# VHH binders against Phosphatase IMPL1, chloroplastic (IMPL1): the designs that were tried, part 11

Target 1, 311 residues: Phosphatase IMPL1, chloroplastic (IMPL1), of Arabidopsis thaliana (Mouse-ear cress) (q94f00)
Amino acid sequence: VLSEVSDQTRYPRIGAKTTGTISPAHLLEVVELAAKTGAEVVMEAVNKPRNITYKGLSDLVTDTDKASEAAILEVVKKNFSDHLILGEEGGIIGDSSSDYLWCIDPLDGTTNFAHGYPSFAVSVGVLYRGNPAAASVVEFVGGPMCWNTRTFSATAGGGALCNGQKIHVSKTDAVERALLITGFGYEHDDAWSTNMELFKEFTDVSRGVRRLGAAAVDMCHVALGIAESYWEYRLKPWDMAAGVLIVEEAGGAVTRMDGGKFSVFDRSVLVSNGVLHPKLLERIAPATENLKSKGIDFSLWFKPEDYHTEL
Key: E = the ipSAE of ESMFold2; O = the ipSAE of OpenDDE; V2 = 0.75 times the mean of E and O plus 0.25 times the DockQ between their complexes.

## First folded at step 1 (VHH)

Design w03 (framework vhh_7w1s_2; at its last look DockQ between E and O 0.13; V2 from the best seeds 0.00; counts 0 for: pae O 10.0 > 2, grease 24.9 > 24.2, placed apart)
Fold by ESMFold2, look of step 5:
Structure w03 (fold): chain B 311 residues (1-311), chain A 117 residues (1-117)
Amino acid sequence: as target 1 above (311 residues)
Amino acid sequence: QLQLVESGGGLVQAGGSMRLSCAASGSIFSYAMGWHRQAPGKQRELVAKISGGSTAYDDSVKGRFTISRDNTKNTVYLQMNSLKVEDTAVYYCAAYTYRSGYEYDYWGQGTQVTVSS
């Protein structure tokens, strides 16, 4: 049970106010074990050959995804047999009456993994009644001949850690000195086109915009303070649940791209070091409102039908 | 591997209705689902898509076709009303992985729909 969060921010907090009947320490222990266990599967695959047929690469990615998810699920089920799970590969598993929903991305950054480009991760977040309660992301770094990992974690109200050390977002207070990150989905729809224009504009006025290819990694880089912001349209709960808590617990801000209160089931996310958030929204929010005026749907999605939330 | 099996096709009179079903071998909750069709000698075209509760339709079927899903049965439907001879095609169910193309999109074998005058 968490004490009431008294930290006042410009933007509503998105983390859970309590972890319910499971202590923050216990929930953190299991979420970290789950993410690390999935990452052990991925680590065994990082040196397998990549200069092979497209089918061979697709099989490698698919097999690694499935094995990582299976390893993560075993940890969760062993510790919490009745929790609800939303996995990218396996969908909805478990008791829909549970207050706890695990959002699992067993391999975030699959193109990067396929190429051996060192920006991918295992991402595990657990929600309590719809709000992130604990999170862990195991990031792969270094690349071929030099693979390593680092582990990010957070509990609501407990701060954010990387390899056991407290982390904090940057203090950069001008966009012209900011390093920014975004991503682009598979579909070249109106949201994609809008984000290409945002990319163009922000590249011109900042230190640069990275398009790295792994949402959980991007958010962890904001939490670590090595980048100032990340935004993307049309991410799914498993892409976002862990990273958003880690950013918030590192002192950052989390909203939808229209500036509204973020839910893991939303179709847009903007995370930042906080101080830059209003300036970023000056450009991003109108672009997002324009999409809504064209009839683009931003209502909640991928929320399990019977899962009770306090959103 | 997710397997998709279409059913419900057949012969129908113009102006009639037909409901196609697509049964999946596993959970479809995490997928965007779609129906495509291919008429003889033509390219396969998207007919309808459902993603996270949002639907989209090709202009040629708007107002006549409705895509829906039942996650408890892992089944996707295409309700086709006011059918025209031009709707004659093989209809395919698809599941999209939301991934970069290194994970498989899944396709059914298709079901024939024939609309007669």
Scores: ipSAE 0.231, ipTM 0.638, lowest interface PAE 5.3, mean pLDDT 90
Fold by ESMFold2-Fast, scan of step 1:
Structure w03 (fold): chain B 311 residues (1-311), chain A 117 residues (1-117)
Amino acid sequence: as target 1 above (311 residues)
Amino acid sequence: QLQLVESGGGLVQAGGSMRLSCAASGSIFSYAMGWHRQAPGKQRELVAKISGGSTAYDDSVKGRFTISRDNTKNTVYLQMNSLKVEDTAVYYCAAYTYRSGYEYDYWGQGTQVTVSS
């Protein structure tokens, strides 16, 4: 499957130009198996009792997150024992000199999962020399009494698929007709306040802004063409690695929220259908520059010390 | 899951220096690490934070305190210079991990720092 790039995109591609000695097809096979295996663990847990106390919800979330992570790690290690893996609680696992870095989110949207709200996912991305090479996201849909999944995948230069069918971003060319998405962290600092102001401004000028609570789902919805854009400050590599490739391969644009070239190790992301990207940046980029002037740190983070990147 | 143990507190004279250490029971690479303090009659406040190699400080300690991490030793440090009586507090080490809409916070037991005039 050949990647379709919108003629309206003005931004450098973030996907890996090569995957070295391992073919994109082989990386895709393993990334899909890893995401599916994690999702099977999550699916076994979706109907477990949701206790009214936060301690009970936290235990279910923690147990499910860990079991999903362990299942994903087993798949990756069995197929590529010398690859580097970025895991939340295990830190950096494997060979730090590897060109391949697996960024895994075993349960994206943990609050939604805890409440049985149907917006969470398993997200697995693999980078080659810092650039996304292959990705899969298994989205959970339906909710209580009717749980199901939808699988997204992409390879750099290979296009994006949903349940085996090619997908493309929307052709919407006006913010007034756009459905937008954003997310918020728990820290109520200047970045949070700034994004609340962007939320208010964009709500007033668009068809609406959603706060669904799962970054990988949000990016896949942009790639699927059912929303026009997603942006958020302070996401980690495991929040972004898969979703950004799926958006780009569906014909979308990916940048930092200041409009600069994006890497998985950046602290802000703006994804869109491409056509709207310049219009969104007219409001988002000045706000992001203002945060830098207030001392908010946007330097790269969570990049392993010995990991070689072509950023 | 992650246990944090602080050390290095004690009594020090105003103008002196002190280094606090926070030893973690496991890898800290994927965590944001911070130092908080709670002075008598005050709420607990963030003093310094390190995420990867990036640092942030409360205005009251900028230029005097330095946070650092050693991922090989799974340890975080707070170097405190030019100490003032008002720096007297219990200092807590904390670790954060963020997952879309849910944060996991781990806290140490705290270590007392007393700065005498």
Scores: ipSAE 0.011, ipTM 0.428, lowest interface PAE 8.9, mean pLDDT 87
Fold by OpenDDE, look of step 2:
Structure w03 (fold): chain B 311 residues (1-311), chain A 117 residues (1-117)
Amino acid sequence: as target 1 above (311 residues)
Amino acid sequence: QLQLVESGGGLVQAGGSMRLSCAASGSIFSYAMGWHRQAPGKQRELVAKISGGSTAYDDSVKGRFTISRDNTKNTVYLQMNSLKVEDTAVYYCAAYTYRSGYEYDYWGQGTQVTVSS
C-alpha cells in the first residue's frame, strides 16, 4: 500500500506490527460495524427534543452514552466473545489474557452533543498487545436541521480513509501558517493551567488554535489535513486509541508531549502532520519540563493490570 | 436514574453462608456494580466489584465471597461463604460508570448482615 508515511527516522510508529491470528481486514470490518452501530443510536438521539432543564439534558446525554456503548459492545461480543473491552461507561469487560483490547468512546464530545453543537463522535479502536491495530471514528457534522456523519477508518499499515477515500495530513511546514487544535479536561489541575498558557502562546504565533471539544474529532481533522496539529493532557485510552492510529496512517506523527514514544495509556498526546512536529515540541518543551519539575504524574494510567503489552 | 434495592441480609452463624441480591430499576449492562459494607464505628469499605465480567475483591473476603451479575434480571449478587463475626455490617449495593473515577452514581439503602459466634 502506497501511502504518505510519517518521518520514520524521527518518531517510532505506534501502530501494531501484527494483528495476531485475526486478519486486519476482519478487525477493520468489525470496528467499522461497531462504530456505525453506535452512531445510529446517537443519530436517533440527536434529533430528539431537548429538555431545557439541566436534569433533562443530563439524562439525555447519559442515556445516549449508555445506549451507544451497549450497542457497540453487542457487535464486538458477537464477533469476538473472548476479547477484552475498555469502555468509558462500562469499564473493563472480559478476560485480561486476551491480546486484543477494544477501546470505546460511545460519545466523544458530550457537551457538544448536549447543546446540538457539531463536533462529536463515536470512537472505536482495537489494540493488539497494547498497540492500535484498527480504528473507526464516526464524526457528526452539520448541526440542527442538517445533521450528517463522516466516517474515518484505519488499519495499521493500511492507510487512513474518510468515507472510503484515502486521506493525508497537510504539508504545511511553518507554524505561522498552521491551524492548530487543543482540548481541555474538566479538572482544573496544573496540566490544565499549563495548557492554557500553551493555548495563549500558540494563538499568538499560528493562524489560530481551535478548541472543538472532542478528541477523536480533533485527531481526525489532523488526519484529514484541515488542521496541522492537536495536543491534550489527561486523555483516556478510549479517547485516543482510534484517533492516533488514523493520524499515523494518514502520514502524521504521534508522540507524548515531551516527544517520547506514545502509548494509549499515556497522560499526554501530541499529533501533527509530521513536518511541524519538531517545531511544536521545541515550543512545548519548557512547559513540559516545568510540569515534571513540579512532580506532576506522567505515568501510564487506565492500563488493565494483567493485559499483556509490547509497548 | 437507577434505583437499587438490596435483599437477602439477616442473622447467620459463623461459618455459614448468605446470598445478597441487589435489584436495579433498569438495565445494569453499562454499569460497574459493587458491594460495600460499613461496620459500626468503621468507614465504609469496598467488598467486591464487577465491571462487565471482570471482578475484584477486598483481601479480607477473597476466596469466601463471590460477586456476580445477571443482566437479564438487572440484578447483582454477593455470595458470602465461610462467614466470620467480623463480616457483620450493613451491606450496600452501588453502581457507577468508569468515567466517574470510581465515584458511585447510585446507592442502595443497605441490608444488615449479622454473623453470630
Scores: ipSAE 0.155, ipTM 0.614, lowest interface PAE 2.5, mean pLDDT 92
ESMFold2, look of step 2: ipSAE 0.006; ipTM 0.427
ESMFold2 (binder alone), look of step 2: mean pLDDT 86; pTM 0.875
ESMFold2 (binder alone), look of step 5: mean pLDDT 88; pTM 0.896
OpenDDE, look of step 5: ipSAE 0.006; ipTM 0.314

Design w04 (framework vhh_7w1s_2)
Fold by ESMFold2-Fast, scan of step 1:
Structure w04 (fold): chain B 311 residues (1-311), chain A 117 residues (1-117)
Amino acid sequence: as target 1 above (311 residues)
Amino acid sequence: QLQLVESGGGLVQAGGSMRLSCAASGFTFDYAMGWHRQAPGKQRELVAKIYSGSTAYDDSVKGRFTISRDNTKNTVYLQMNSLKVEDTAVYYCARGYSYGKYSFDYWGQGTQVTVSS
């Protein structure tokens, strides 16, 4: 139903074909307000001291995360009291029968935030029947002494924006001219070691691979055209929901790392500028298939039990 | 507009050989190409696939079937040797957006292959 084959789009589009009774423009207005409201909370905290004990630093991160989440939730509930919300750590709030599912990451890149390293974001996406409908990511840039933000947004079929200006993926057509990005989870299993080998292989054949530490930022950098691809195993829906739509609407491609059709409930993502996607999959897809044969679980996760999808 | 047109099917005796052809239009061969088959009362299954020179086969046909392509003619082939009665099925040419088996999302109309005893 949602899979579409066309001469314009090589890979199946993941964005919602319709948004139901709520217009894409209205969803965009609220998703952007929610992300910016969370970002205001985070901005208040960026210059707080980082020279305290581990427990004190952990409290700063936790308090900021909770305050950002509360601010985002207030915006969503005020505008759509009957929508379903999936927050970080799998927290579910609202009407389980809703077609609209909000996927919220109130502070993506918590380690970077803790150290004052300028690569973290607030990420808010809304799905319609399981498919991304609208998205916004507020990225933190500059770092200590010069903090600032830029706002990314997209609607399904509406294109992608950065600070109100249209953005597009790069036209780089060779891996040897590409800047690539990846990330690593906390568990050092076969997926971790496999991705370390991919990191090594791609470092050898590209202009370089970055490990910046915030998935939403990484995907927005692909959409902006300053990197050609991002891939990672074991991402949760709140890590991906906004960024994947922004990439797709900027003209990029989104699949699982085995090349299959992506959903935000999948455990792997490969995003790219589109033209490089087949070349990346030549190395990534066989590695991912090998992980399946070793028993690594790629089943859907964190989908709310009663949430109906058209995936 | 995507189009896949199969040809080369028909009746053949067990132990014989047959070559299927698939003419593709509306896209380039930078896509994964494959052959699926569906026997009466069974589900459609992937038999062989090819992408950028890499090939893979279902265990039931490994060593007997060979997939190949001619990018200049936008045609993919399935060479079937040592045919068995159990190979009787409608054979579908398929396009995938990547090499993974779940990426095949477009099939031709199919061509009947009947293997008699």
Scores: ipSAE 0.000, ipTM 0.182, lowest interface PAE 17.2, mean pLDDT 86

Design w05 (framework vhh_7w1s_2)
Fold by ESMFold2-Fast, scan of step 1:
Structure w05 (fold): chain B 311 residues (1-311), chain A 117 residues (1-117)
Amino acid sequence: as target 1 above (311 residues)
Amino acid sequence: QLQLVESGGGLVQAGGSMRLSCAASGFTFSYYMGWHRQAPGKQRELVAKISGGSTAYDDSVKGRFTISRDNTKNTVYLQMNSLKVEDTAVYYCATLYDFRSGYSDYWGQGTQVTVSS
């Protein structure tokens, strides 16, 4: 049982211990409907012509993202009119005094979507007092000529599902046998160069490191057990809120890249199958501490001003 | 709710300089910002973009325009030098979803820049 793991092998859980007046089942029903509704908009756009001009690609991405966001927002507002919403396209919407914060990424992996590469998703998470309470991610698979979706969901304490089936992280216990994933921000600072060094080092000692380009997909692949770990610097709350809960509920571990207790407002994440987490931190944590000493800012970001948290 | 407000536009002679400012309010300022422009009868185009560690420019403005930011003031700037009549456009400040694609998600109202010969 995941809740009975010993302190030596257990990292602090990030999922909400309570969901207040709204049941986890009700939150799950609405996150699933929201993610599905956004994904239907995205699916309508996957076969649209791709323009080679910079503006043409940006317009397709922007139009799809905004339409997906509008569809998701309609679902959330219709069900919970008083909740606070953090959507990239819509910004901060709703009651800032709400305990419930919806973190919405209407199109995660925009570069992949623009190229028709099958690694992008719609990601919807809801936090209760700063802690993930329910989540759904709709992953796009197949690619041109054979598009389909895979749906992930979780509630805090309720386990994780993929297409209605219970999922679990892998049991891989050695980095040498691990398939790892990372991502890179487009900002080429010390964090970027440090992660390139981590990429090189881990490529040499593992079965390989993938850079697929969609954080929510990457985290869901860890939860599904087809990869052992994902880490990345400079992720935003909407990049992480759903995926981290899905990983934790599939039996995985979630921390900052310095090994500290994770919040979706942190600027780094390390998710893993749990068993490998200490081995990954042996290298990742010192590298992250060195970045702090170089002046890289790891303070919380994108937390709405009046949103009350119990982190 | 993120709001972007541009300022600093106006009339300038060819060969002159102008500095545009974009102030952000609402929630934490995005680390990926860009400046777009739309000339009369033409499509909107991204001319400059900035992250914390990187800048990039459209070839038409490279060497003449400089994008910068002041995170303490929650403001991004576009310094325009050696202005040409062809630079006449409404200039828009925008947040970028990511630096590589350059797709924009929040837009300012725009500020008019007119370059006379």
Scores: ipSAE 0.000, ipTM 0.188, lowest interface PAE 16.3, mean pLDDT 85

Design w06 (framework vhh_7w1s_2)
Fold by ESMFold2-Fast, scan of step 1:
Structure w06 (fold): chain B 311 residues (1-311), chain A 116 residues (1-116)
Amino acid sequence: as target 1 above (311 residues)
Amino acid sequence: QLQLVESGGGLVQAGGSMRLSCAASGFTFSYWMGWHRQAPGKQRELVAKISGGSTAYDDSVKGRFTISRDNTKNTVYLQMNSLKVEDTAVYYCAKEYSGRYTFDYWGQGTQVTVSS
């Protein structure tokens, strides 16, 4: 498994090389406004009564998700009326001929939000011809009695910021000193079983593996340098579009879990601080290849029909 | 606004087939859609779900039921083959609002009755 060449490996960048006719600064201004506007809706809801029955809790989640999405959509449409939007709640909206695709998660970590657990976010990313161009994530911290937020942002080639200050991934170079993160979907199939095995194996060899329950938060924690890696199977574009750019612009690496070049329409993601990426892939890539050999589908998904990509 | 309308339920003999349809309005499919069922005196259970190209089924219906969707018609289908008396239930079409939370938007339901 030792290799001098692997120690010097650099992974392909996923960020857009150009943003077309709209400047990165203008895209950044609008993604930040959109994410902040959605977060203001979510903040109003964090202290609303939690009915512990499934139905009452579900209503609070769905009402908050819809209101956050409506607020975000208003900002995007007011600034770019001809852009294409992919949102979890609203599906696909707008002009299919647009090179710009907005990937919106108005409330990432809905189970955490439902319980008042302080790990959820509003995530807004915009792609140019399929590649991340600008991103913002507003993370909710503190929890009951002390709610607050912090804002992450990035543009392709512009670096990553947290509350307006530059951030960078950690320099941790050994798995034995790493804090890792993963997540699980609610389907208990071969991909779930495989990731449970990876969770067990990495828990044994690292400082620990967290399952915090919000992909955008998890990726921002890698970008901030307080965790070394995050991986998960079957994330959707709105789960990943913002977080992956923020990680890459903070100096991290982003690939599929088989080590291949990543797009937000792929069904697996591995993000890391870069230096640990080859060491993580030594275990993760063979497990992912084994899933492919068992017939698990890793084809692209949720790419809007007729959306032009340069992937 | 968001609306789900089920159709295709009714009476069918054991061993027969039936197809349920769920027409959605107010949104386009780009997330999890599912079929749930509830028999008298039982809890509501997930039967099948679909997201992009991925599908999943409850063990009791694997090999007999097939979920599919037509994005151009904004409709989700449940093809039910080799029906058993135990499949008798009200069938609900449902939508998730987050991939990390359960299904929480429901249609009104359609009755399926399987007779011996």
Scores: ipSAE 0.000, ipTM 0.243, lowest interface PAE 13.0, mean pLDDT 85

Design w07 (framework vhh_7w1s_2)
Fold by ESMFold2-Fast, scan of step 1:
Structure w07 (fold): chain B 311 residues (1-311), chain A 119 residues (1-119)
Amino acid sequence: as target 1 above (311 residues)
Amino acid sequence: QLQLVESGGGLVQAGGSMRLSCAASGFTFSYAMGWHRQAPGKQRELVAKISYGSTAYDDSVKGRFTISRDNTKNTVYLQMNSLKVEDTAVYYCAADLGYSRSWYEYDYWGQGTQVTVSS
């Protein structure tokens, strides 16, 4: 009970306190429809032949990503024609005066999709005045010959669901018993090198660190309670918007990797089961502060210029 | 299928202005786009980058060059003012398709366009 109260109050919540004129239930209905519609497009492509040439494989990935994005966009625009959308062709589309910002990733884990490895997702989140309001992630599982999906969803203050059932983060209270997850960006710079050192250190002290390759899947696995934590530098808003709300609503904690209050526009994320969060920050926060001292930029990014936020 | 086509290069006198354009085709998603340049005998360097409203510039061009994007035309521009002889280089448009997506770990490059600044 005490631990539960501590988990709820220890770190600032990031979910929207209100959703304005549109109810959380209505936002949830549309994020779920959008994510499901995109996932149906991706499912049609999972068994297409994988051309071994880079160009042929790249075309399959790009065509699938495009078709999924078009399907998601159609759902959002039909329901909320005046809302703002981030991560689509054209960058920012819709009404810049809107309090609602849709962050969509039509195919998270494109390398996994390209290889038929069962760890990729469709991720759709909607923010109200900069704060996550509703989210859905459709995870692809099974792999060749047995493809299936799991649907994750959450609303701010409404809890988190997987396939209609309430989910909660794990109760693991020691790093030595934890399964951890991280990811790495394309650029091999000081942030990449620092995270490789964190990967080495945490591999030595935990049950293991996974590099699965799909941020939305990684966060949903923390929310589901099958991993204890996920962290990564340089994620974009569409990588994080849905997953962070799902983690928080499952009882987890969400901060920047320096321990500061997280926004979807920050360049680092640490999500955890809550109880391990301070122990993880003991190692991660100093490493992140060292990167700042080296001149690595952690200012907000990809926040639309005229988008009103309550960050 | 992914193609970047530069235009607008040529010869200009020092102190002059020039605008480069890069038209992207074969992809429809929002990407980080940039301009790089390579002068004879030097390494290729990033000049300017744009991603969802954020811009970054090399110190040597800050205040002189401006990068912008027309999302409707799927085109990125580099407006170059107060040109110097040392700005002479082949300018390349590049699409960063993968910083958040491990599949797109390669930069996609245009053919390059020569910019020559005479004294």
Scores: ipSAE 0.000, ipTM 0.212, lowest interface PAE 13.3, mean pLDDT 84

Design w08 (framework vhh_7w1s_2)
Fold by ESMFold2-Fast, scan of step 1:
Structure w08 (fold): chain B 311 residues (1-311), chain A 117 residues (1-117)
Amino acid sequence: as target 1 above (311 residues)
Amino acid sequence: QLQLVESGGGLVQAGGSMRLSCAASGFTFRYAMGWHRQAPGKQRELVAKISGGSTAYDDSVKGRFTISRDNTKNTVYLQMNSLKVEDTAVYYCAAPYYDSSGYFDYWGQGTQVTVSS
C-alpha cells in the first residue's frame, strides 16, 4: 500500500511498503483483537489489593504480565500459526522463516501498574520483513476508582486511529511551546547521564519534559497531539514496534537519536510531530554521537537470528 | 524464560574467603543486580547491589564483601572476605523485572554458604 508523505515529515518512512499476502485490514483486525484480549487480562488485575510487601506486589506484576502474554499469544497463534513472535524479555516463538514478526509487550509500564499509577499499556505490533505493518496499543487511564482504556491503532499507509477516530500529531513549530517526553533505562551508565542532561536542557527551553514510565503510552501521546516529542535510549523492539507506526501514521517523524533511519531493532528512538524534529536533533544528535565515542553500543539487538529483514 | 543460576557456595572456615557467581540466561541483564541472603528462621535481607557503576552494601558486610559484574558474560559476582560464622546463610542472586524500578522479581534457587568455627 502506497501512503502519502506527510507535509510535516521529511524523514524516511519506517512502515512496511507492502504486507505481502496478508492484507493490512486483516493484520489490523488481529492486532487489535490481540491487544484487546491482553488488556482484558490487565483490567481484571487493576483493582486487586496492592500488597505493600515486595514479594506480594512483584507476584501480582509477574502473574499479570504472564497471563496477558499468554492471552495475546493465543490470539496470534490461532489466527497465524506460522508467524514468528518476539515476546518481552526476548523470548522467540514460532516459525523462524516467517516474514511476519509479532512484537508483544503484554504490560508496558510495570512499575506504574504495580502502584496503580494511570500510565501503562498493552502493546502489539506486527512487522513485515522488519518493517512495521500494523499496530495497536491499549492505554490504561483514570487510575483507582475510575479505570478506563483508550485504544490506538494503525496500519502502514492507513493512518492512525484512537477509539475509531482519525488522529494527527500537533502543529507546534517551536520548542519553546512544546511539551516533551522522555524515559530512562535502569542502568545508570553514560547514556543515562547524557539523557539526564538532555532532560535538564530541554526542561529549561520548552514548556516541560515529562517522565511517565511507559514508552508505548508516550509515543501514542505524541501521535494524539497532546505532546510534541518522545525520545529514549535502550528501548527494545517490544517497547517500540507499535508506537512508532502509530506516530508515523499520525503524521509524525521517527528516527534514531542520531537522526539516522530507524529500525525496530535500534537502541534509540526519537519520535516527534515532524516539524520540530530538526530542532530536537540539533542537540540530541551530537549528544548521541558523543556516546558512540565513549563506547556505548548502538548495534541492532533482539533481531531473531533467522528472521529475514529488508533493513 | 529468564533464569538466574548461583554457584560457588560451600563450606569455609571463619576468616576465609569465597566467591559466588550468578549467571543470567534467557535474557541479558545490564541493569541493577543484587545479592540477598537468608539464614534459618530469619527474613531474606539485601547484602549487596550494583547498578551501573554504583555499589551499595549492608553495614554488616561493608569492607568485607565486594559485588562486581561482567556484562559481556551476563554474570554478577560476590567476593566474600574475612567470613564470619554469622555469614552462614543461603545466598540468592536477584534481578529486577524488565521495566520495574525498585523490585527484585527474578530470583535464583540459592546457594548455601556455611562458615564453620
Scores: ipSAE 0.000, ipTM 0.226, lowest interface PAE 13.0, mean pLDDT 85

